VH-VL binders against q9vpl3. Designs and how they scored, part 2

Target 1, 224 residues: q9vpl3
Amino acid sequence: RGKINIQRPKAPHYERARVVAVTQPKYPELPKAKSCFKTRAERTQQQQENPYNEIIAREVRNWLDHSRLVAFFHLSSITADDIFRVRVQLHKQNLHLKSYGSKIIEQAVKNTRYEAIVPLFHSNHCIVFSPDPEKTAALLRIVRRVPQMVLLGGIVEETMLSRNQLVAYAQMPGLHAVQAQLVQTLSQAPGHLIQQLQAHQNSFVQVLDVHAKNQMNEETPKST
Short names: E, the ipSAE of ESMFold2; O, the ipSAE of OpenDDE; V2, 0.75 times the mean of E and O plus 0.25 times the DockQ between their complexes.

## First folded at step 1 (VH-VL)

Design a5 (framework fv_anetumab)
Fold by ESMFold2-Fast, scan of step 1:
Structure a5 (fold): chain C 224 residues (1-224), chain A 122 residues (1-122), chain B 111 residues (1-111)
Amino acid sequence: as target 1 above (224 residues)
Amino acid sequence: QVELVQSGAEVKKPGESLKISCKGSGYSFTSYWIGWVRQAPGKGLEWMGIIYPGDSDTRYSPSFQGQVTISADKSISTAYLQWSSLKASDTAMYYCARLGEYYDSSGAFDIWGQGTLVTVSS
Amino acid sequence: DIALTQPASVSGSPGQSITISCTGTSSDVGGYNYVSWYQQHPGKAPKLMIYDVSNRPSGVSNRFSGSKSGNTASLTISGLQAEDEADYYCSSYTSSSTLYVFGGGTKLTVL
């Protein structure tokens, strides 16, 4: 019952603009060889942790800790107008679309129960947060019209769910069905669940195609 | 069994008001968009608009914006299409349809009502 | 007011294959993988045959297949049967204010 008191953390717009600027892709040319010795500049850089990254990592941890619904998406190239319209639709449902750099995500979830999600974020990604898990159906309805956003999985009531489990959760009629699904999810080996999430990341079109074909085969059984 | 059941045929005069209904059953009514599609006699399908019954978010085709009102009553799992003043050009078959399962229909209308024939003449 | 372009009619003989095209723009058919196809027999409501360009709902014959190239989606019906005679409509999501658009429809005659 303590989870009913979890609320959405505040994210100041000004700090969001700074995060976007910091996390924008920059591909510096770095030497391939590693030195056994650190220069003074390298030592100073290593000793000087970026306090800004720690502040944003704390923001990410707060979103994860205080959101009862977290959904992870692969994000393909999308126009500014299209993503803006998606944000507006999501905001109506108290769903908050966020994008953070992989280093910040890694720093945020390091040494937490969510460290396993780090591999999802070394490709283009976005995350949707909500204090209300009943909004999962609304989320999936909105994003199904956005082919550039592909569901990889998520976290509901602190339980990590694969893509298919999140889809199933959205269709559950009540608390007993939700509890049964959560028990099933919790009983899975962490490696198995992560493998499911990674498989969905690798080929979203293929996963959707397999799911549709499996449903078709179930209704029209093979004659063998 | 997932089903959409529409109200019966209507015969009206120009200038009269009309409200037709579409009742959903066998699924979570508030979790799916309901669309309205018009088909004039001998012509093709024209989508008119959609409504999300959970929050009454309603979107119209520009050709029907201001011409009709789409609404829903989630307590009785019923969507409505309403005209304040009918014209002869509103004579058509009107279908309601559920925008399908979010993971495998993506903008497709998977369940259709049987249709409501609206005839507007003197 | 903008509709997807379909041929008004198409015909074939039993056992043959037929293809119906559906042409739009980069803001609908070309921009998204949300093309669906509907079959309508006289006096009946439309039935979903294909969704998301190429996927079949359960219960739809594998004789029906969908594809897309650029701004044109296609419905192919193989092994034509008399019961395939119907009107066929394509539909797509659009980024324009219309949100969704239908094609003009194609009458399939099985001769």
Scores: ipSAE 0.000, ipTM 0.434, lowest interface PAE 15.9, mean pLDDT 75

Design a6 (framework fv_anetumab)
Fold by ESMFold2-Fast, scan of step 1:
Structure a6 (fold): chain C 224 residues (1-224), chain A 120 residues (1-120), chain B 111 residues (1-111)
Amino acid sequence: as target 1 above (224 residues)
Amino acid sequence: QVELVQSGAEVKKPGESLKISCKGSGYSFTSYWIGWVRQAPGKGLEWMGIIYPGDSDTRYSPSFQGQVTISADKSISTAYLQWSSLKASDTAMYYCARGIEYFDWLFDYWGQGTLVTVSS
Amino acid sequence: DIALTQPASVSGSPGQSITISCTGTSSDVGGYNYVSWYQQHPGKAPKLMIYDVSNRPSGVSNRFSGSKSGNTASLTISGLQAEDEADYYCSSYTSSSTLYVFGGGTKLTVL
């Protein structure tokens, strides 16, 4: 269209998310999962849980429910000034950079279609949300200049994509049918995709560990 | 209706300062970029820079970095292009345009242009 | 400076079709589908004619179409009319810069 009718979408409303959460179906466990008895350690952990985590988890669920683009990043050490500059650049594109603890992410996605993403958040991480999947190219352009942020993957139109698939999506023309088809064909096994992403992280950590030990003049461990 | 109205033609001497304006109307001024494009007599279009009025984030073409200052006043929906000291080589038509970042910056509405002539 | 290469001039007769090329590199035209075309009549501001290689804004005649092959984008004008006589500029996104770049421009003459 000549009038490019691109409006900046409004941020999600928490009141609306609360109504949706109340009306969402719940499924019972089949068969009955466990004994009603819990160990002292399990009870102590539950009692020590930060009571504010559930409030923040609801915020995360609201962002996930109202965003058609979600991108996951590993975050290396970065200064407050640097991350603020990145946040400002992203905000101009209706891209919202958020950082949450792994327990909060786990609580937010428990019993939802997003539960498969939990393994991505075992280390330092951040998430970028947007209601506009067309902004994927702008996101990748901005983040390319931030070496501390490493793209792990994302969710586009409720479909989980690997890093390479998300990069490919960003370079597609504005043909919604072609983009939807790519998303559809790439989403065959979410569990396998998570395994692939975790394997890449583990390989990276292993390479760094071996390199660090070699630099300290230590013998490298022999692999199994 | 979306409209960008630029200030009138200017005739200046080398070494003088100048500030020209571009006023937006008919849309949310703080939700779009304003770009500046130069066209020297008989030559093509040259991108100079762009500003996001909502937070004054400004980006310049390397050829114009340090040569001009781009600013905006969101309270009156007006963007500015300013020179501290004009040169004869600054003689050109200057356009402002509304920019949409849609993978790239697209200029969908343009001002009528401001002719700047720098001579003795 | 101008990064994208366009022919300085093209010409055609009323009712015929003409094509204007815009050649870049793999880091701009060849690497992405973010090519735009602008029309400029003498003494007037440019007007957006095509964006994202082949999309037309509302109000632009369907006689104008865009395409891309490799490092070269093309603007095609069918059913050429006297009113089409103008300068045409292409532009493209670049992967290594947030900067916007224009082509050198092409003068279309209708005989």
Scores: ipSAE 0.005, ipTM 0.419, lowest interface PAE 15.3, mean pLDDT 74

Design a7 (framework fv_anetumab)
Fold by ESMFold2-Fast, scan of step 1:
Structure a7 (fold): chain C 224 residues (1-224), chain A 120 residues (1-120), chain B 111 residues (1-111)
Amino acid sequence: as target 1 above (224 residues)
Amino acid sequence: QVELVQSGAEVKKPGESLKISCKGSGYSFTSYWIGWVRQAPGKGLEWMGIIYPGDSDTRYSPSFQGQVTISADKSISTAYLQWSSLKASDTAMYYCARSDYGDYWYFDLWGQGTLVTVSS
Amino acid sequence: DIALTQPASVSGSPGQSITISCTGTSSDVGGYNYVSWYQQHPGKAPKLMIYDVSNRPSGVSNRFSGSKSGNTASLTISGLQAEDEADYYCSSYTSSSTLYVFGGGTKLTVL
């Protein structure tokens, strides 16, 4: 078909508009300067009533509420071409890479069950959303190719997971495989496998908590 | 059985056009990348480009951009490498190879190769 | 364009271990964990031996191992056998103008 690749996947118009809104923070124009009589309280109130921040915060809440998989990353310096390639690869797996300012994320998650994630966003960051939690393995394989993106943790089926928990989740066999193992054990020696699975899950949670604390400590800039 | 089957050897004159094929079977063709790798006689491997058949996203090595066209027809699970005008320097073995969607940096399955000879 | 640097040839006796180096830059081998190794017997297609620096596909002997230090990746073959005699190519993702680059190849001779 010649040299023009008209079949190259394009992000939906809506998706591109959202990317522009995220990458180009659009705060409302400062009100045309009124007299020097504008009080401190009036300036603070105008900042709090920024409609652009609320619109973007609402967008973040919608992504959080409608995604069964959410992954949080620290983002180091990366070129526009490299991040575009990553976005394209992720989009093909129904994984949506978004970047939002820390203030907007705080505003979006305030008074929600996700408020605990705010400390993860003190440095440069990005978030990947997907309606499909089975894509966690694909996400981790793609991101493994991008050393500038460091996994901090995520949310799967409304449950907060540390980095190690998310990695463990990606490696878990499907529900069918787990049920097959249980059936085999129940026919041969009931009880033992159930105890092992529960102990294994508890061990995962403990290890993942330790790693989460280590990851958060490493992310905290305490150099000053 | 998972395999890539390439078209047979070709003998061409400089200036002629050519299109060689790579047919995937035993797997979901639209879920993997297909790459093209060239090997000139007695020389090493050289990456030419890759295509994702599910959406025809195609990426070329700078050395081959504009010199070849990579395409795919997902209805028959076949990828193609095409020249509009062959040169003697195009004489080489051409391999197609499969990459996983997320890990397109390595090829886990290779075709048997298509030998292209361009001589006057 | 400069390919990844491999020695042109390496040799060993049966039962010994040999190592093949693959040297790039911080924009390819040093910057990413995308190094793979391919084995090619005369007249045959390449076969994947190692991916992601050190991982083996199913069916590849555990005598083959991969590693990386800085800008140099290495393929080590232990317990060398006559069947190992082949050309070996490394490859890596690159952020510098190409997406993928191969090494020049190393001919392994089993004495």
Scores: ipSAE 0.007, ipTM 0.448, lowest interface PAE 12.0, mean pLDDT 76

Design a8 (framework fv_anetumab; at its last look DockQ between E and O 0.01; V2 from the best seeds 0.00; counts 0 for: pae E 20.3 > 2, placed apart)
Fold by ESMFold2-Fast, scan of step 1:
Structure a8 (fold): chain C 224 residues (1-224), chain A 119 residues (1-119), chain B 111 residues (1-111)
Amino acid sequence: as target 1 above (224 residues)
Amino acid sequence: QVELVQSGAEVKKPGESLKISCKGSGYSFTSYWIGWVRQAPGKGLEWMGIIYPGDSDTRYSPSFQGQVTISADKSISTAYLQWSSLKASDTAMYYCARLYGDFEAFDIWGQGTLVTVSS
Amino acid sequence: DIALTQPASVSGSPGQSITISCTGTSSDVGGYNYVSWYQQHPGKAPKLMIYDVSNRPSGVSNRFSGSKSGNTASLTISGLQAEDEADYYCSSYTSSSTLYVFGGGTKLTVL
């Protein structure tokens, strides 16, 4: 601001500053950690050549191939103790909570029918896997007590389900006919789930853009 | 104003040593790479190597590794290209250029130093 | 040897548009967005015209534009002027044997 410089008090008078500078001992500056990447290309090349990412991506593909239940969550900030307790409760029900980086997930699902889920993982996320789709009700019961985990959707018996569809599946009695009917109904228009996922992501991005624009305007109020 | 000024033209005989210079001004010399690019008469541009004056990190093209030495003196903002023993095939125009690593591009070029090696 | 392939020459008339191609491999032009273009007038040092495929430095005319498709980058000059007559070189970062490679150069003649 130009009216009152309260956050940046006026520097000491020139003569005083000069005397202080002359009498102050010259300590060497703390060495900054040397960057291993002085060019953008070096950073990019190392990322492309990382074999660890491919190993983990294969692990993710293995979980997807061997799980009849997969649930996707947005994960808000949570303490290590709290997430550990959730993991223990889930494990008792044969539910396995995993966290992977977005690049790993993209590599794992690239060129698969599940590629459309990649945008869900650009923020903090986690995935729950299980070989037993009957555990969907147990999963939702446990997660209801964890507000930091927000259900986004899932995959049951190789069929993509929205949040509402997964909740409906969990509420069905153990009647195979009723469950088969739900799967059949969902398979009639698989494109609807993808459209809903894209619409939700676009809406969220739009909200962020409006918020960012408003914040930028507020950050530069311009006073003379 | 940002500029690179190179030393004057050289005429040498095969077997002689040579050191040419490139002085930077108008910018933080230790914050940018300095590259050396060769251009034989009537031919195209060929990258030789780069040096980061802040810590003297030097990288060479495989074609020039062991044939030349690149160095820098940050106290006078000057980079050097040196030969221990010149060959007739070293006859060329030599350019120094500033590389901004974030762009992977040579944005400021010296005027060039013509080196002629003949018996 | 030349690492990136450019046509040896290109010609055009004042006011016309021309395009110069630069073809490499997936280890350079095709693998990265680190393509730059340099203009060199006879007896002068090269001048950076384009960096990062399509970006212009301050002071470079908007008549110059860059693009890339697969392993081929292109420099397009619109509204040709006599002063555009020069040699043009493409350059790319490479992950192979050298850190940077140049094209063989293209002589632009404005007739």
Scores: ipSAE 0.021, ipTM 0.472, lowest interface PAE 6.5, mean pLDDT 77
Fold by OpenDDE, look of step 2:
Structure a8 (fold): chain C 224 residues (1-224), chain A 119 residues (1-119), chain B 111 residues (1-111)
Amino acid sequence: as target 1 above (224 residues)
Amino acid sequence: QVELVQSGAEVKKPGESLKISCKGSGYSFTSYWIGWVRQAPGKGLEWMGIIYPGDSDTRYSPSFQGQVTISADKSISTAYLQWSSLKASDTAMYYCARLYGDFEAFDIWGQGTLVTVSS
Amino acid sequence: DIALTQPASVSGSPGQSITISCTGTSSDVGGYNYVSWYQQHPGKAPKLMIYDVSNRPSGVSNRFSGSKSGNTASLTISGLQAEDEADYYCSSYTSSSTLYVFGGGTKLTVL
């Protein structure tokens, strides 16, 4: 009695196979949840001239005009939750993370001093704004913990900086610290000058004293 | 904390003028559009218009164009909605809301101002 | 004029998943239109729940999700709770003379 190979059941008779094929409940393919995450790129391509873009473009321009620190980031496979976490952290430092469509950015900076930033916005991106350029170090510290955020460059005190320049800027002692140091140095300069001027006078007086002492010693007659 | 605080409830008669206010705090008031939304009793939300406090650029819904005036005083971070002559049909809750550009939506809402117009 | 149509009411039991639809009259819904969802409890101001079709603001429960297919946007609430009982409004920015529009609203009842 041949071992019924239960693992490879004989194909049912053609008629049975046909009935089984027809009676198989066509489970509606669960709509492949097309991850409605239309990539920002897909969303941007379909953006027809929408009055909304003009409205938001004005907002963007206002942020650019009033920010002393602007940093541009590429976003690589970051989740919405991750973005929100970062946003909260940044907000605590008075850093404002924003995300705008590329078309909005283009419209916002068109015919402005910021037009040079347009090439930075060809992919998923975000912008961090701050009124305080001293927060650059804090920004970089926070973002370092987020590998999905890649620094592209920034604007500090109306100056466009590369990634490397921005990092270097963050490492510099704050302008106020440098100014304070300068003031300290300048305040010490007069003291040093006075010391140097006094040193010469003191030396002169010492030489005169020595001379006077020597003259007094010569005038003391050896009382034989 | 970012918030919008609206003026208190109003009871008016038909034909009277009214100006209600919305004060923003905790954010740059001049950097974001402020919208006004009407909600009649037991009815849905109706967009009325928006204003950019930075330059007072104002956009109205066609249904409310010429019916109301939206304005802002950026010096005190306040937006306004006003009527020259109230109607009974103006009885509603009025909300101000901040348009947040990165959300493409109204993310912060005032508590609402109830306006009652009755003879 | 661009109009957003919502069902007047939906209901569900605690723990269930419900979906609220928002259908635009224009083929442009989902293209240039930006869809948001708002929750409003009785006597309270609306709260933003979903923006840009499917994104949640900070502090919004992950039970709320948004999607879009064709001219219809959908809000799904999973694991329905009693506190979810509220009115829900979809909204959209438009390219028409009406810059912004709300749907008619949907009353959600938790049974």
Scores: ipSAE 0.019, ipTM 0.549, lowest interface PAE 5.5, mean pLDDT 82
Fold by ESMFold2, look of step 2:
Structure a8 (fold): chain C 224 residues (1-224), chain A 119 residues (1-119), chain B 111 residues (1-111)
Amino acid sequence: as target 1 above (224 residues)
Amino acid sequence: QVELVQSGAEVKKPGESLKISCKGSGYSFTSYWIGWVRQAPGKGLEWMGIIYPGDSDTRYSPSFQGQVTISADKSISTAYLQWSSLKASDTAMYYCARLYGDFEAFDIWGQGTLVTVSS
Amino acid sequence: DIALTQPASVSGSPGQSITISCTGTSSDVGGYNYVSWYQQHPGKAPKLMIYDVSNRPSGVSNRFSGSKSGNTASLTISGLQAEDEADYYCSSYTSSSTLYVFGGGTKLTVL
């Protein structure tokens, strides 16, 4: 066990789940919204027959393992042009917007502590990855102007946070130690939120949409 | 003591086949990726490919795809690099190395295997 | 493959400090903190000197340090000694075309 990378004591058991990055050319990920135009059988067959499903799943594992900030969003109906513009804005802040099929997410998190996130991807979604957890406030400012992206929760410094916990984390800027302490003290089992999402996905989305509209009406602080 | 021990130097003619080996000891061989790195005489290091011996998942750099075969026998803790038909341009030193963690470093290196291909 | 750019050679006198640069793109050095540095003496296998941009493995002298700014990583060797004369390679994870990429290498000469 004298491994050189002892820098991540909170996740030593994840060393076996780490995988090599893709050696093949990376193709642009399709926005999840595009999959709504396929039948269930076509989506399942395409995913099972795609020779790059496991390679794409390993890309997701790599992002999860090396991002100190991961945020999960429900994605309402949005044009490909609008989501691309948001992706560019996020990328300027080292925030990386991705979307993957639910089967690929399941493959990516199998036998990891992150298996609890799989139910979040049974509907339209997107994920934002970043190595910079201090960019959480910037992320929330940018997406406030995008009502189609509804925050569901996230992971900060390997701790799973609900929507409200992530918003609270972003509102306490300052010493990184103070922000990390808040994450540790606010941590709770994410199962209750995920269980609610599985049982009441549509009603939960509607409640979040109303809440997002209320936040936009407040508009302080304003996004860039 | 964690180590990778490679097979001895080889002198071959163009068109011949060759399989060189890399034996790991002192750690769980099936739990780490093993990579192969080429170094032509007087040149730099060039990554060829990587294998996870636990399930034989193998990935190649694009410039070596189809040029070599990487394999492993987990029952004897050994990884292999193989050519079906050597070229003079395959003359190089070949290293195996253990990848620790995801993309963080090659922390343990074999001693190298010199392959010489004379036309 | 896209190789990371290093100077072909660098030199210094004993006791001086030198730096070796390693320039990539936002798909590798700029986008990730998985840069490592390797030292290779003639006829020997490479040795890991720095990982994760700035971390030093056990047994590596504190005269070796690493840093990164933007798309450029740097290896600094302070208090040069004759035994530091070797080839130095940087490497990084890349999301673009290969799993792993090395720099072209830098020959360090101690005068």
Scores: ipSAE 0.000, ipTM 0.402, lowest interface PAE 20.3, mean pLDDT 74
ESMFold2 (binder alone), look of step 2: mean pLDDT 92; pTM 0.939

Design a9 (framework fv_anetumab)
Fold by ESMFold2-Fast, scan of step 1:
Structure a9 (fold): chain C 224 residues (1-224), chain A 121 residues (1-121), chain B 111 residues (1-111)
Amino acid sequence: as target 1 above (224 residues)
Amino acid sequence: QVELVQSGAEVKKPGESLKISCKGSGYSFTSYWIGWVRQAPGKGLEWMGIIYPGDSDTRYSPSFQGQVTISADKSISTAYLQWSSLKASDTAMYYCARVSYDYVWGSFDYWGQGTLVTVSS
Amino acid sequence: DIALTQPASVSGSPGQSITISCTGTSSDVGGYNYVSWYQQHPGKAPKLMIYDVSNRPSGVSNRFSGSKSGNTASLTISGLQAEDEADYYCSSYTSSSTLYVFGGGTKLTVL
């Protein structure tokens, strides 16, 4: 008799997410004319402009390296107004919707630990980045209303998760408990995490000097 | 309990300015969008705009963009609807309503009692 | 007229069932599952009766139900009672420049 009320969650985390979104700094938004997918002509032109592709590929690597939550979506045809509204709602939760061509993504992740994601981008796609993995539940609530966006999978705390694993993560209590469980399940060797964190920290310092303007430097507010 | 309380009825002359209010209580005011809905005498409901009080992000219906200003003061949990110069055609009942958890696609789940604005010479 | 189309009036007798239609386009009712229904008694504020096509808020009688087929949403009231006499408005999200669009309203008379 009792149905779970998805539209009116009773969980304190949902109220916190909305309050946090209010205190977040506003980020630049893409014009309504832009979308997550590109025309055939635009893709062909991008392939012919190799120097610019490398600059954008570095931007993609920086987003991947500095986001604790990354979600991958297949994107069907959607109007410029609809995608703009989605970007605004996501931005209020410190979730950043980005679109990049498949060749740029392939170039960005080639010979990196992220290379396994390339098959996800062989069709129209977009990616959501966030410094706050606790926003996974808020993300899924927002995109549930956007049938054109289909969740494919993601990365939480440097751990690649399938669609089902990411959905399960959103339903788990406490970020630290879930993070410990996922790291233990997917980690194959003691000390692996420390090596990854040190490599990431060294990369962050170098990348920050080059790409400070086009990367997130705001933190998700806590305490409310 | 969730409650939206609006300011009292107003009788104004054309050309006058007006600011009406909607005070929220019983919930986190900064966590929900507040919408404004107009109802002309004997007519149906028409959406005017919404505001997210926590960051003052405001969206207007194209019919009302530039004709009214929506604002909010989160320190006193109050949203406002303002006219710089009233017209006789602004005579209507004005409702504020809270948007549910669906963000911008949400329903209006709680409504204020309404503020009647009469503009006549 | 971009407003959603509702019949101006419907009538029924106590104990009967009535249905109110709300017709839009593929850019609103037909394209999304974000249809709401509101009840308004004379001199009162509207009250949310149905959201997301078919869901009822807490406190709304199970005599009220919602459905959708193509570009038309429907509100059905079973076991009609005198207190159901009111104006009923549908509303939908739209992908056009307006975020919300309301129907013209339907006056329900209980005879």
Scores: ipSAE 0.007, ipTM 0.440, lowest interface PAE 12.0, mean pLDDT 75

Design c11 (framework fv_cemiplimab)
Fold by ESMFold2-Fast, scan of step 1:
Formats: C-alpha cells, structure tokens, sequence
Structure c11 (fold): chain C 224 residues (1-224), chain A 117 residues (1-117), chain B 107 residues (1-107)
C-alpha cells in the first residue's frame, strides 16, 4: 500500500495499444518561447532535440534514478510473441523490460556519470530495470532461456558493471537472509564468538546458494 | 475543445481601415503564437502575419508590411489584425490560426473582407 | 521566399482509388512541411505535420513522405469525405508559404 510516487518508473506496457498510446501522444502545450516562430537553424536544433525525445529521455532518467538494478542486452531477431512472453515472465519478478532508441538514451545520460553506456546501443538493444538488486539472479535465469538476448553489462547500486562482474554479483549470497539470521544469533551470543558464528553461517549459505558440495568438502576437512 | 471565432469582416472602400478580431477558447492562449492566413475568392492560401505568445515579436508578409498591425490581448484571449490603407488585392476570407511553431493546428471559420469602391 | 509547387493541380478519382499528390520546395526545407485539407466553404484542417506525422483524428489511410525538396501525400482507399483541396506548407523560414493546392474531385 501507499500513495503512488510521482517519480516512480512507469510500469511496462505489454500490449501494442498501450505502447502506441504512450509513444504517440500529441506534444504537450509548450512554454511561450517554444511557441514562437523560429529560424531554420533554431528549428533544426529543436528537431535534433525533439520535445518528444526529451520527454522520453526524462522517463529514462526516472528509470535510472529509481532502479538499483539496470541490465543492458543486445537483442537479436525475435518475434513479438516471444518478446511478450519474456516481458511477462520478467514483470512477475519486478523486472521491467524497456526498449529506447540510441538517441534518446544518449540524451538521457548526457553529462551524467553513465554517459559511457552510449556505445552499447549502436544497434538492436533492450534494457531491464528493477528497484531490487536481489533480482539479478532471477533475471539471468530467465534470460538463459532466451538466446536472442545477450547480456552486455549493467548498473547495480549506481556502479557500472561488466558482463562478468554482473554474473559474479548474481552468485552472491542472499544478504537479507544472512542479516536476519545474524540478528537472531546476536540476541544469545557473547561478544568474541559472534564472528566465528557468522563465518560458519556464511560457509553454509555458500553451499546452499552455489551448490559447491565437492568444493566445500575439499576446502574444509570438517563438514558444515 | 479548441475554438477560434473571427469577426469584423465587412465591405470597405479602398484606402480604408478595418480591425479584425479572433476570440480563442479551449487552450492556454498566452502560451501559443497566433497567425493570420487569408484566401482570396477562388485562390489559394496566403500567410499574412504572426505574433508570439507574449506579443513581444510580430511578423508580416511583404504584401502587408507597413499597412497591417497584429496585436493580442491575453487577458481577453483575443487576437487582432489592424488593416490600414486597404487595397482591392486585400479582398479575402481571413482566418486566424493557432501556431505551434509553424503547425497551424486549429483554424477559425474565417471572416470575409471585401475591398471595393 | 521559398516557393512551393504542387502536382497535379487537379485530379479526378473514384471512391476506393489510391492517389498521390506531390509537393516541391524551391530550396531544402528538411522535413519542415505540413499538409492541410480544405473542403469547399470550410477552413483548412491540419492533416500531416513534419512531413510524415499524422495529426490526431486523421484516418490512417493518409500518409506523408519525403524530405529536402520533394514530398508526397498518399491517400489509400479514397472515401467520399476525402474529395477536397489539399495544400502543402513550409515552415522552414518566414514567410510561411503554401503550395497552390491540388483539387481532388469525384468522377
């Protein structure tokens, strides 16, 4: 529950009609300056900085500002039905698949620390946004079934990550579960034992999360 | 709904003066430039004049420059065209139009100005 | 001033026909061109803006294309309400200039 946040990213639109309604609005009424006649040079500048592109660029900036997880993909030839199915599966995990033109992305990130992402969008691409960075693992599991989507990299907690770094991030233990267990342990444990108990819990979590059963047996002579 | 309603078109003698009015409703009048476009009987469209949303800038076709003055009253949502030293060639239906950076997206019904002796 | 020309000056067509009207500018105007429809005794209506964008409420059978100096308006599957005069207009520079119009008549 809660009042809807005006700065919240827009929900993904799955139907063509919804996309058309969002992407084909009449331009809003402009400030006086933009309603005045302009010379060719001024109109060419405004054409290249199209008001529609600025509106959508602001939407992209809003997605970037409110998403703690952003993943960039190259998109190979895929049918509308197939991408729709992927979008539905992603949405169930609070993962929002969006596609924007490279010019709009350039306008959105110009003069920001994320300007380096522009070369990733030379051709067919899509972006997945989420406010929850814990969903990185779920994202990669869903995308593994979609060979047309190739991971290029991403942004997690405002930090640019390469493909390999993002894959490594997805394999990290569940931090919130570990913290919950630590709180319960701290209520009973005397001071100097806390770190030993925490290390043991971390080892157990790694066995569960990464399925490294044989590695665990080889690295530690005692079972957990 | 956007509506533009012209008035003031009448028969006037050569050398005479006339003021046309255009009442606007259904949009934020002061935020948009406005244009006057005329059409002589049986002929095509000719742009006559334009005024910025604030009224600070005005533009005229060479055929009317020095004779016509465009103005607006944003408190009344009204556009004006003051026509002086009228000639037979000024005989036309005069349309006011909402001007979004060159897109004349809404037009009035037109008012006929006849200049004859 | 930028001079606008249209071809043809008039054409006769039947309901269901597909027609094309051409507009040419005397100099490069990029995509700063609009198309208007005017029915007898009525004011013009904006049909297409920025050479190819359909105005709200205009049927999808209308389409515009072109850039630079050569532009076209196409009407697919002509309907009775489409018999009108069509004008192109440039807004690259003042004064705004209109084409001479193309009359689309029944028969």
Amino acid sequence: as target 1 above (224 residues)
Amino acid sequence: EVQLLESGGVLVQPGGSLRLSCAASGFTFSSYAMSWVRQAPGKGLEWVSAISGSGGSTYFADSVKGRFTISRDNSKNTLYLQMNSLKGEDTAVYYCAKDYEGWLDYWGQGTLVTVSS
Amino acid sequence: DIQMTQSPSSLSASVGDSITITCRASQDISNYLNWYQQKPGKAPNLLIYDASNLETGVPSRFSGSGSGTDFTLTIRTLQPEDFATYYCQQYDNLPFTFGPGTVVDFR
Scores: ipSAE 0.000, ipTM 0.399, lowest interface PAE 14.3, mean pLDDT 74

